VHH binders against 8-oxo-dGDP phosphatase NUDT18 (nudt18). Designs and how they scored, part 18

Target 1, 325 residues: 8-oxo-dGDP phosphatase NUDT18 (nudt18), of Danio rerio (Zebrafish) (Brachydanio rerio) (q568q0)
Amino acid sequence: MDSQSSILEENLEKILRGEGLEFDSVAEQVDPVTLRKNVCYIVGAVIFNSKEEVLMVQEAKRECYGRWYLPAGRMEECESILEALQREVREEAGIDCQPITLLLVQEQGPRWVRFIFLAEETGGSLKTTAEADDESLQAHWWDRKSPLPLRAHDILSLIDAGLKYRRNPWFPVTQPVDFPCHVVCQRLFLTFISSRADADDRLWLLMSNNNTSHHPRLPIVVSFRTYISKAVSKLIEDCMPSSYISVHIRGILGVQHNGRIPGKTDGICFNTLVLLENTEEGAEIGSPPSLETDCYRWQEVTNQGLKAKIIERIKDGSVLPFQSL
Key: E = the ipSAE of ESMFold2; O = the ipSAE of OpenDDE; V2 = 0.75 times the mean of E and O plus 0.25 times the DockQ between their complexes.

## First folded at step 8 (VHH; framework vhh_7aqx_2)

Design z4 (from w5 with G56R; at its last look DockQ between E and O 0.81; V2 from the best seeds 0.00; counts 0 for: grease 24.4 > 24.2, SAP .687 > .668)
Fold by ESMFold2, look of step 8:
Structure z4 (fold): chain B 325 residues (1-325), chain A 125 residues (1-125)
Amino acid sequence: as target 1 above (325 residues)
Amino acid sequence: QVQLQESGGGLVQAGGSLRLSCTTSGFTFSYYAMSWFRQAPGEEREFVGAISGSGRRTDYADSVKGRFTISRDNAKNTFYLQMNSLKTEDTAVYYCAKDIFGYSYPLTDAYFDYWGQGTQVTVSS
């Protein structure tokens, strides 16, 4: 009946549901990021009509003039991620949309991160060639079979993911939540699982030790050399340097951002599900790796309902996917 | 060290059946989705189907849906591809692959960190 344990479990449930948590200060002093100065966020939309045709826009830019792509563009100052999506679809295709879910988060090193959404048309009308401008020449519904000169083929897998999700969702609806953040960082739902024969699995989470906190918190790490993929490795090297482990980012549980104050709230917190594997040959282990600092501790998840939810998410891959290009 | 080994390929007449196996080691099998791919001579590698770590979710390419079934036995660290009603177009080398992220449907080949050596399936007319 421990009140501190109940608070931790409630917070873990919120993270698992994609609701996020109020963002605390990071452990170290770091300068805030600034949109279009040292971070670049891109939004893109996968939208189907009732015939399962996908919304495409014809590019107006010189190097891809006349070729087709998904509606996509850079986020601007003072926008939420969702506002940027709706603006880009309206500007390029002439239609209004409502997001359904994130489908994929992509990164290209430190250059940019891209948020791909499944969305639905709620109004407007397709942009015609008479309305061509610098944003796009026109918009069209594509049957996904007829030849169409594409700007790039990377969007084909995104369209497939959108169609699959629409027909049979495999992870919970995940949308950005309105919490300000001054840096790009991750809150780590970092797991270790002891899978012994003929015994129930045991699940451990890495928790941050904070002398000023009345309950343990999930670690927050500032992005390192990429938006997402490298920061976890840095933490592992800092607290488990003698262990032979591999780090697997299984996906994203949630995204926190609000963008209201340029240079102050341009950051993003990714809540990520991470699985550790032991890389030592022939090893069977029943306990998590030794920690070489007092900054962190391993917390076993003993609540059977919560443990089952987390393990199910891992076994079924029921998380928003992530891609490092 | 992660290892994947396919078996069960061979020569079969059109309309026949084969069952492929992929035996795995070096990782906790039940926490990862697994996929079958195939590649015909001169063609790009093609997704065939995927199965989640628990085995509760499966997904198939349209070209094989209804004819192929994926299953897994987590106690034996093995997953299977049952191929029925085979066509000459199914002739290919079949590969098993481990999903890095535990997803049941691959968005890209980069989601697979380990691949088997492949097993040849030849369907004769």
Scores: ipSAE 0.569, ipTM 0.817, lowest interface PAE 1.8, mean pLDDT 86
Fold by OpenDDE, look of step 8:
Structure z4 (fold): chain B 325 residues (1-325), chain A 125 residues (1-125)
Amino acid sequence: as target 1 above (325 residues)
Amino acid sequence: QVQLQESGGGLVQAGGSLRLSCTTSGFTFSYYAMSWFRQAPGEEREFVGAISGSGRRTDYADSVKGRFTISRDNAKNTFYLQMNSLKTEDTAVYYCAKDIFGYSYPLTDAYFDYWGQGTQVTVSS
């Protein structure tokens, strides 16, 4: 019991540090995703210069010709998320960049995921109209005040998020880590916190109870048809009475992606922090919700340091934001 | 059921102070960031400020930074907006909102799942 708990705690610590975990054969029965066939990944960059101007690119595409947007584009085969970002910024803006952190992950079902980065310029030169091509017409540093015909206004919130993070980072730097995954999935930190008036908060994690594995594992959810967030809800509904359970995706602790083998490692694993609340009136605050299946079990986090870290992340919202579109 | 209720609005002279309160119920208050918004007549709703669930982190719009302070009392399920050095341009209906993701950075309106009814703040010259 002590050894299993120790392993779990170590794994939790790794994830909290933004490190990846190897996938155990959990999803072997699911067909791998293939980039640009049944999944689409987009990368976007929020880049500021020393004057807090934001790097914008003018669209060359027919449907939005002449309008301005953040450097953004689709990932290509055999590239990492970071490589894709750098490539797109270079192609569209003529700028070399280094990602600072993931700023936001957006999803529209499991088949469309957009990674927004805060990044910094490291070199290059702004693309001019003379260098216009199919990628973009030109690039410009936008002061965020002057009129600019935007392709879409959704970038404004992204820019603001970037500025705020730059000024005051509210979650740890989060970069994709190189771990192969064959599906789009979530490794779930399903947390339940019980507060006692006269005692320290207790923290439980929902663990997969697989008789085949001697080690407790965090649940992994694979979704192909629904929003990633909905997949979590479904899992909860399957394992516990859901009528009084509120499921709150708090954010992302990490992103695992390799992308080096097309059709095999094009998947993404999100380490997702989820808070479960029992909203039943009169419910015992001291215990996690009862489970209706033996497939899962509650594991209390007894390590004080780890418990404190996780609860802090929850309370402070110090996690990479995740948005379902 | 989640409920948010603002209070403390009213008429105040420019340069004056006002403290708004938002009382909440139906959720574990300390786990969620809370935000203040305001909407002036004919204008879009704008972010005023936010406070993390723990109260350790706050964020403010530039227009109110240094004048407004957000705090919270988790024991009372209430958070506050202390408004000092009020200006006529601060006149608006002020709304409190619950953050879905625990950090009240308004990336989009989608990050807020519950809103109060609002309280009117009028600053006279």
Scores: ipSAE 0.464, ipTM 0.763, lowest interface PAE 1.1, mean pLDDT 90
ESMFold2 (binder alone), look of step 8: mean pLDDT 83; pTM 0.857

Design z5 (from x4 with T28K; at its last look DockQ between E and O 0.80; V2 from the best seeds 0.75)
Fold by ESMFold2, look of step 12:
Structure z5 (fold): chain B 325 residues (1-325), chain A 125 residues (1-125)
Amino acid sequence: as target 1 above (325 residues)
Amino acid sequence: QVQLQESGGGLVQAGGSLRLSCTTSGFKFSYYAMSWFRQAPGEEREFVGAISGSGRRTDYADSVKGRFTISRDNAKNTFYLQMNSLKTEDTAVYYCAKDIFGYSYGLTEEYFDYWGQGTQVTVSS
């Protein structure tokens, strides 16, 4: 019992640090996803020089010819997310880079997932018009003030986020970690907090029930041909359907992927921080919602150091944002 | 039910000060970041500043940095905008907003799920 508690707490710490955990198979019959067949991953880079100018590429594509955007493109077979980023920046802009951190993960339904990175230049030279090809016409550093015809304005908020993170980070450096995954899924760091006026908050985590001492586990929810963000709501509906529950996806603690074996390791596991609130009047209720299944249980976090760390992450919003478009 | 109510708006002379308040209910206030936005007539709503749930982090639009200060009192479920050295360009309806993610750094208004009704601030010449 003590050994299992120590192992669980160590695993929770790894997830909070963005280190991830080896991925287990899910119980459901779910075929592995395959890059370019039923998943599409896009990488994009926010890169500043010493003058805080941002790296921009001029689009060669027919619909946006001559318009400017961040370096961005599709991940290819047998690549990690970081390898895809570095390749795409080199191909479109001529610049070598080193990723600093993810800034945002976005989804557009089942069509694609986009990974936006803050990165730094480490070499190379800007692509010139003499080097124009189907990837891009050229690359420039943009002072963020001069008029520039943009392909789309969605990147302005991304550039701002990158600048703010560079000046004063608000969440720990978060980069994809090298763990294979065969499906698109989330490991849920799912929290419930009770408050009393003159007492410390109490914190519970939702845990999967496990019949063996070798397999302590946070819940895993799989996305199959649907929005990744909706998988949490599905779990809540399945195990807490009669409760007044508000679900707040706070963001991502970590990303796991490796991509080495096409059709087998093309999936991604997101380690997601979720806050549940009871919306019923009487907000000082001291117990988590009733569970209508034996598949899960509530585990109170009694280790005061770990509890404080988790609560601080939630209150400060110190997590990588996830956006469903 | 989540409720946000701004107060403290009014008419003020350029160079003067005002303090806005946003009183909240229906959610665990200290676990969510809050932001101020403003909208001048005929313009799009713009970010003014944000404060994290704990109050330890703040961020401001460049146009107000150094003149405006955001603070919160989690015991009162209220957060504030202290506006100093007001300019006629600060004339707008000011809105408080609740962050969906707990702290989005005020990137776009789509990151906020609940909004107050607004309070008018008018800065006269």
Scores: ipSAE 0.676, ipTM 0.859, lowest interface PAE 1.2, mean pLDDT 87
Fold by OpenDDE, look of step 9:
Structure z5 (fold): chain B 325 residues (1-325), chain A 125 residues (1-125)
Amino acid sequence: as target 1 above (325 residues)
Amino acid sequence: QVQLQESGGGLVQAGGSLRLSCTTSGFKFSYYAMSWFRQAPGEEREFVGAISGSGRRTDYADSVKGRFTISRDNAKNTFYLQMNSLKTEDTAVYYCAKDIFGYSYGLTEEYFDYWGQGTQVTVSS
């Protein structure tokens, strides 16, 4: 019992640090995803210069010709997310960059995921109109005040997020880690906190009861057709249908991706922090909701240090935002 | 049901102070970051400030930094906006909002799922 608990705690700590875990075989025979075939990954960069100007690129695409956007593009085969970012910034802006952290992950289901990075310039030169090509017309440092015909206004919030993060980071640096995954999925750090008026909060984690594994594992949910965020809701509905539970995706603790083998390791595993709340009025929140399946179990976190760390992380909101569009 | 209710708005002279409150219910208050927004006549709603669930982290718009302070009382499910050195340009309807994510720290209103009805703050010259 002690060894299993220790392994679990170690794994939880790894996840909290933004590290990866080996992908556990998903019980369901799910076909691997293939980049540019049935999944699309986009990378975007928020890059500031010393004057807090933001790097912008003018679009060459017909649909948004002449409009300005952040350097962004689709990932290609056999590249990491970071490599893709660097490539796109170079191609579109002529700038070499170093990713600092993920700022935001956006999803429109498992088929479309966008990774927004805060990055810094390390070299290169701004792309000029003389260098215009299919990737972009030119690049410019935008002072964020002067009129600029933007492709979309969504970048404004991203720019703001980047500025704020630079000034006062509110979550740990989060970068994709090299762990192969064949599907787009979430490893759920699914938490339930029970508060007692006169006692310390109790923290519960939902664990998978896979008969094949000797050790408790965090649940992995695969998204097939619906928003990645909805997969969690479905799991909860299936496991706790009689309970009044609200599901709150708090954010991402880590991103696992390899991408080196097309059609085999093109998947992404999001280590996702989820908070469950009982919405029933007057419910004594002494214990987590009852499960109506044996596929999962509640595990109380008894390690005081780990419990405190997890609760603090939740209360501080120190997680990478995960937005469903 | 999640509810947010602002109070404490009113008329104040420039240079004066005002304290706004937002009382919440229907969710575990201490687990969520809360934010203040304001909307002046003819202007877009703008971020004023935010506070993490723990209260350990705060963020403010540049326009209010040093003058406004956000605090929270988790036992009362209430958080506050202390406004000092008020200016006429601070005149607006002030809204409290609940973060969708753990802490949005300056993300736009799109990252908030619940809003109060707002309270009017008028700063006279």
Scores: ipSAE 0.852, ipTM 0.932, lowest interface PAE 0.5, mean pLDDT 92
ESMFold2, look of step 8: ipSAE 0.647; ipTM 0.850
ESMFold2 (binder alone), look of step 8: mean pLDDT 85; pTM 0.870
OpenDDE, look of step 8: ipSAE 0.795; ipTM 0.904
ESMFold2, look of step 9: ipSAE 0.615; ipTM 0.835
ESMFold2 (binder alone), look of step 9: mean pLDDT 84; pTM 0.860
ESMFold2, look of step 11: ipSAE 0.595; ipTM 0.830
ESMFold2 (binder alone), look of step 11: mean pLDDT 84; pTM 0.860
OpenDDE, look of step 11: ipSAE 0.844; ipTM 0.928
ESMFold2 (binder alone), look of step 12: mean pLDDT 85; pTM 0.868
OpenDDE, look of step 12: ipSAE 0.830; ipTM 0.921
ESMFold2, look of step 13: ipSAE 0.622; ipTM 0.840
ESMFold2 (binder alone), look of step 13: mean pLDDT 84; pTM 0.857
OpenDDE, look of step 13: ipSAE 0.843; ipTM 0.927

Design z6 (from x4 with G55D; at its last look DockQ between E and O 0.02; V2 from the best seeds 0.00; counts 0 for: pae O 10.1 > 2, placed apart)
Fold by ESMFold2, look of step 8:
Structure z6 (fold): chain B 325 residues (1-325), chain A 125 residues (1-125)
Amino acid sequence: as target 1 above (325 residues)
Amino acid sequence: QVQLQESGGGLVQAGGSLRLSCTTSGFTFSYYAMSWFRQAPGEEREFVGAISGSDRRTDYADSVKGRFTISRDNAKNTFYLQMNSLKTEDTAVYYCAKDIFGYSYGLTEEYFDYWGQGTQVTVSS
């Protein structure tokens, strides 16, 4: 096993653990994104007390005045995703919190990305009507049963997911890690599994052939004026133009952001688990799709322990969901 | 193209048993969690239970826990709902559903990309 293989396997393990990796480089010059100019990030919190009641805030906005929702709001300049979460919960509900894990990442086209967290109360006092302001009118613990006029019902599945995770976690704790990023992008943990009845499964990863690295690296795809999820489809079309490939974004292994320098570090890198499935019956068995470019190559995962970990991660569905609305 | 087809529904006496099947095609079955839902007339669809692609995780609604068992046969691309000690409250159309991400995230339809047509289960007293 040479030094290049050892570095690759170490980096793959870091990604699988949610630890992230620094960027080496981006092949093309791409202008940095800027918060509130061409990206908008929203944070939201699912917080339970010891009675399994969920923290709710009463909306002050004209469009939904008096209706109830989870604590949620836009991320501001110069803050991390976790700092935005803690600030929003404090401002809207009066509650201090500590994040436990991301529960869901959502996108609404190129307009916004929303980060939903399971979090734990660590202090503070519920905001009362005497403290009402433009952020919220008040906050309450909701027993999840009594009638409550909700702003929208999308939060019911989020509350249920939070309760389910609290009782029996099904993916590793996943929190944003402190790495700067100037664009909205994905580092693709892009897998192909070849299965034959008479042999063990073989696992392949798509690797980048960038000139700036002394070892194989996972591809990075940048989202520019489009859905984050569609950037994966664009890469597939560019390097594997075949109608026999089904692309499945399984979820997120990690999130990288720090937000410290407005207009320079406002981007986010998602480390994304992607599964390719061959839909052609009668295709060559055991081979990944042909590549129409020299920018990428297939790397077989021959380390049996690592292969088993990745395949079981896929089969267990043990990843943070990413939803394109 | 992804296909899900339920079978095994019917009329059964209270206290009886019934086994539902969901046969699948068009995707690599073992990589995805599968779920059963049910819907009584005039009600919203209700989560019944789920099983992961690896069989290592199962989950059940409180109303059926201990009476219903989900299993899967990855060689046949089929998963099952064994229903024991049936009650009249179990009367519903039962649907199988494919999880988008490999394991259910919440109990709402938005996390499932394909659904079967449903099979009627009627429990008589």
Scores: ipSAE 0.449, ipTM 0.761, lowest interface PAE 3.0, mean pLDDT 85
Fold by OpenDDE, look of step 8:
Structure z6 (fold): chain B 325 residues (1-325), chain A 125 residues (1-125)
Amino acid sequence: as target 1 above (325 residues)
Amino acid sequence: QVQLQESGGGLVQAGGSLRLSCTTSGFTFSYYAMSWFRQAPGEEREFVGAISGSDRRTDYADSVKGRFTISRDNAKNTFYLQMNSLKTEDTAVYYCAKDIFGYSYGLTEEYFDYWGQGTQVTVSS
């Protein structure tokens, strides 16, 4: 087994386990992002009690005064995503919590990302009106049935997602991992599955072909102005005829973030699983799409165990969901 | 690319009416609340009103309530500000803004991801 292939496989396995990889370098000279200046991160929590009531907070902000929402807020400098979550829940609801898993990642371009967590109460007491401040007026457990003036109805789908996950976790627990990143970017698991009659599926990964690197690397794309999904599409367009290629973002395998150095490590690296399909009539189903550049290469995953794992994640969608707003 | 473009601004006499339009492109219009803001010279930008993406619920600043009406045409990707009974204090640059959510009324600027260039409304005495 070529030493290079073994390293790749090991890295893939790490990511599949929810571990991070060191962020080497983005080929493009891109300026680091700075939290609250040119990027905004939001954390939100879906928390249930034993009665499947949802923790809600009443807004104190003038614009939405008295309306109810999930505990949510903006990340601050020098805090991890998890720290931010815990802080916001405490500040707004008076509740101490532990995150169970990322439930959903939402993005509105590279400048706005929201991390929704399923979390559990570990302590504290519900914030009362007597404790009202600029963060919130009060907190309540909502039975999801009683009328409640909501700030926005988008939380309903989040709550439903939380309930669904609690009942039947459909993807592995996914927590942000502490790895520094300078930019908001995606490490792409660009996959192609070749299905043959009476044969095992073949799995291909698109790899960056950097002449300077002795090791195959997963492509990294930086999104500055476009949606994360568009960044993927652009890469595909750059490397292969795109007219017959369908791009399916299956989800996120991992989130890497450090946030400890403002303006330097405020970036996020998403390990993103993408399925490419060739929809060209008469296309050879047995091979990945032809590349128009030498900057990339297809690498077949030959390790049977690894192949099976990745294909399962692709087919089942057993990955952290990603939503572009 | 997301684009918001205001139109319909101009000079009007006090007591008159004006209708502003905001034409949008580059996103699914119906998914998002749309808002109007205004900024008078030397003042901070202030919320004027908003309309939800799906159910056409509206919210207005107290200063314009009963005088201004917001509507939207999802088929045209356009949202409107009908301004009646205009006052001199309504003089400002009016901005349309895209909310990041479908139901967000009068929120701070952090909840808006795209803005128009603005259109000048001048109400003369």
Scores: ipSAE 0.006, ipTM 0.332, lowest interface PAE 10.1, mean pLDDT 89
ESMFold2 (binder alone), look of step 8: mean pLDDT 83; pTM 0.850

## First folded at step 9 (VHH; framework vhh_7aqx_2)

Design p1 (from z5 with K28R; at its last look DockQ between E and O 0.72; V2 from the best seeds 0.73)
Fold by OpenDDE, look of step 9:
Structure p1 (fold): chain B 325 residues (1-325), chain A 125 residues (1-125)
Amino acid sequence: as target 1 above (325 residues)
Amino acid sequence: QVQLQESGGGLVQAGGSLRLSCTTSGFRFSYYAMSWFRQAPGEEREFVGAISGSGRRTDYADSVKGRFTISRDNAKNTFYLQMNSLKTEDTAVYYCAKDIFGYSYGLTEEYFDYWGQGTQVTVSS
């Protein structure tokens, strides 16, 4: 096996395990993002007690005063995503928690990203009205049945996701990993599967050619103004303009974030699994779409074990959901 | 063009069984999770169950768990809802839906990009 192929396979396996890779220099001179200046990160927690009650907090903010929501808040400078979650839960609910897994990542462009966690209580005491402050009025374990004036109903689906995950996890535990990134970007695990009537499926990955590195690398796309999800579509449109390709973001394989150096490492790199599908009726799906740029190339995954693993991951949908709002 | 078409609905007595089918076209069926929803008169559409693209994973609403089973035949681009021990409360229009993401267990309708027209299931007492 060519040393290059081996390195690639190893990197792919790391990504599939939710591990991080060092951020490759983006060819484009992109300015670093700065938390609370040009990017906002929000963390939220779904926490259940032994009775399957969900931890809720009553809002103290003027705009939603008295309404109930999940513990959630904005990340602060120099903290990890996990630290932010723990801090917010403590501040708003009086509860100490341990994050279990990401449940959902939501985005409204690169400037607003919300991380929803499933977490468990490890200590603390419910915040009472006597302890009300600007963070929250009080906290309560909600039985999910009793009437509660919610700030927004979106939390219901999140709670449900948490319950379902607890009962039957459908993707591996996914937590942010400590890798510095200066921009909000995606490392794209772009897959194309070609089926042969008489043969096993072939798996292709789109790889970047523009790297100074002698080794094939997964494409990284930076989101500037548009939805993070749209960045992938743009890349495909640019490299395969003549092809009828549907871009399906399947989910997130990993989240890389450091956040320790304000204005330098406030970025996030999402390792994103993407399935490309040819939408042309009757198109022979024997090969991946032709590229009209030299910036990328198709790499076939020839390792049978790795191929099977990736295809299974796609078919099972065992990835962290990524939602554009 | 993506198409989803439900079939198999009808009138059945309480305690009876019914099997719904959803036939699909226009996409690589095995790569996507599929879900069943239902909507009773005057009620909101509710999640019934889901199955992963591989068929290895299934999820059900608590109200149907143990009574309903979802399966799929990827060779036929069809997935099914076997409904046993039917109750009057199961009366609804049943919809099949294609999952946008990998497998969202039917979190909300927003996670689905294509829907069938629905098939009526009526359970009489």
Scores: ipSAE 0.839, ipTM 0.924, lowest interface PAE 0.5, mean pLDDT 92
Fold by ESMFold2, look of step 9:
Structure p1 (fold): chain B 325 residues (1-325), chain A 125 residues (1-125)
Amino acid sequence: as target 1 above (325 residues)
Amino acid sequence: QVQLQESGGGLVQAGGSLRLSCTTSGFRFSYYAMSWFRQAPGEEREFVGAISGSGRRTDYADSVKGRFTISRDNAKNTFYLQMNSLKTEDTAVYYCAKDIFGYSYGLTEEYFDYWGQGTQVTVSS
C-alpha cells in the first residue's frame, strides 16, 4: 500500500464522517457563481417544543397573507447556511435556535436549493401580532392536528421527517462544513458493487485521473442551470455510454459552503453517495462497467473496514436525503 | 422487470392476527428499503411502515405502532407485515412498495418507484 492509497483512504473516511475535504479546482475553468444572480439558497427550520408541537409563522406577503408556513427564507450575502437559518428563525418567529441536523436538501437546479433543518429553541420569545412586520405577522406552536390554513402543503412531509429524526435518527448528524466553493457541484462517491452467488461482494469507486493533481480524486460534476442531480447522469453518459446501468443517488454524505466572499465563495459542494446498478437488476455481475475514456478509472476498495462502512451506509440508507423537485 | 407481489390477506376477527408477505424480484433486494401502505374505501393511501435494506431500521405509523411489525428475509427476497390486535379500522387493501432513495424519510407516493397490486385485509367484529 503506497502513500497515495493511504491518502485516498484517509480522505474517503473524512467524507464518510461528514468532515468534508477542502475544495479543489474543477477540471475545467468555470466562472464562480453569485448569490441572487445565478444561485438562490433557501433555509427552513423544523422546530418542536416538548409537546411535539411545531413552530409555524403566519405569512405577511400579500400572495399568501395570513397563511401559515415553516420559518424559511433566502440566504443573504456574506453568511453561512447556518447563519442564514438562525437569522430567518429570529426574524420571522422571534426565536433563537441551534441547528441539530440537516433533514433534507431539495433542488430545482442552482437557482433553487432548499436546506431544511431540524433545530431546537434556545431562547427568544414567539413573535406576537403586536410585532408584525414585513417578515411575518406572528408565530405559534401548532399541534399538527388542528385545522390551520397553510401557505402550501409541501411542509407536511418536512415536519414529518423532523419528527421521525427526533424520535429515531436514521443518518448521522449532518451539518454544512465551512469550506469555500466557487461553483455548485457534487463530489461523487460513485460506487459499483459486484455481486456473485456464493461470494463476497466487491466494491469499486470511480476515480478521476488528471495531471493537475498529485493523487487520484473523486469525480466532480458541476451544475449550471439544470437540476443538480442530473449532472451525475451526464457524467455516466460521457464515460460509460455503451453500458446498461441505472444511476441511484442515495443521498448526501456532506455539504460544503462558506459564503464569506460574494461572487467568489457563493457555491456549494455536495458529497454525494451514488450506487450504479445493472439495468437487469438482480443479475450477477462480476466487473464494473467499461470506461470509454482515460479521464476516469475504477478503483477497488480492498480495505475491509472501509468497504464494510460504505456498504452499510448504502444498505441502511444512512445518508441525508437529496430530492429533485 | 421489477415485481412486487403481496399475499396473506383475508378475513380475520377483531383482536386477531394476520401476516402479510411481499415477494420481490428484478432488483437487488438487500440494497433497498421497502414499505407497506394501505388504503381503506374512500380514503387516501396511508403509510403503514418501512424497513431498511439491512433490516436494521424500521418505522411505523402511530396508528399501528406496537401492534404491527415489519421484518425481511433478504435470502428469500421477501418482507413481511405481522399484524396483531387487529381492529375494524385496519380493514384496507395493503400494498408493498420499493423506496427510490434507499431509506428516505418519505411517506408520499413520489418516494416509491414500484408498487404491488395489493391484498385485501378485512377485520370483522
Scores: ipSAE 0.622, ipTM 0.835, lowest interface PAE 1.7, mean pLDDT 87
ESMFold2 (binder alone), look of step 9: mean pLDDT 85; pTM 0.877

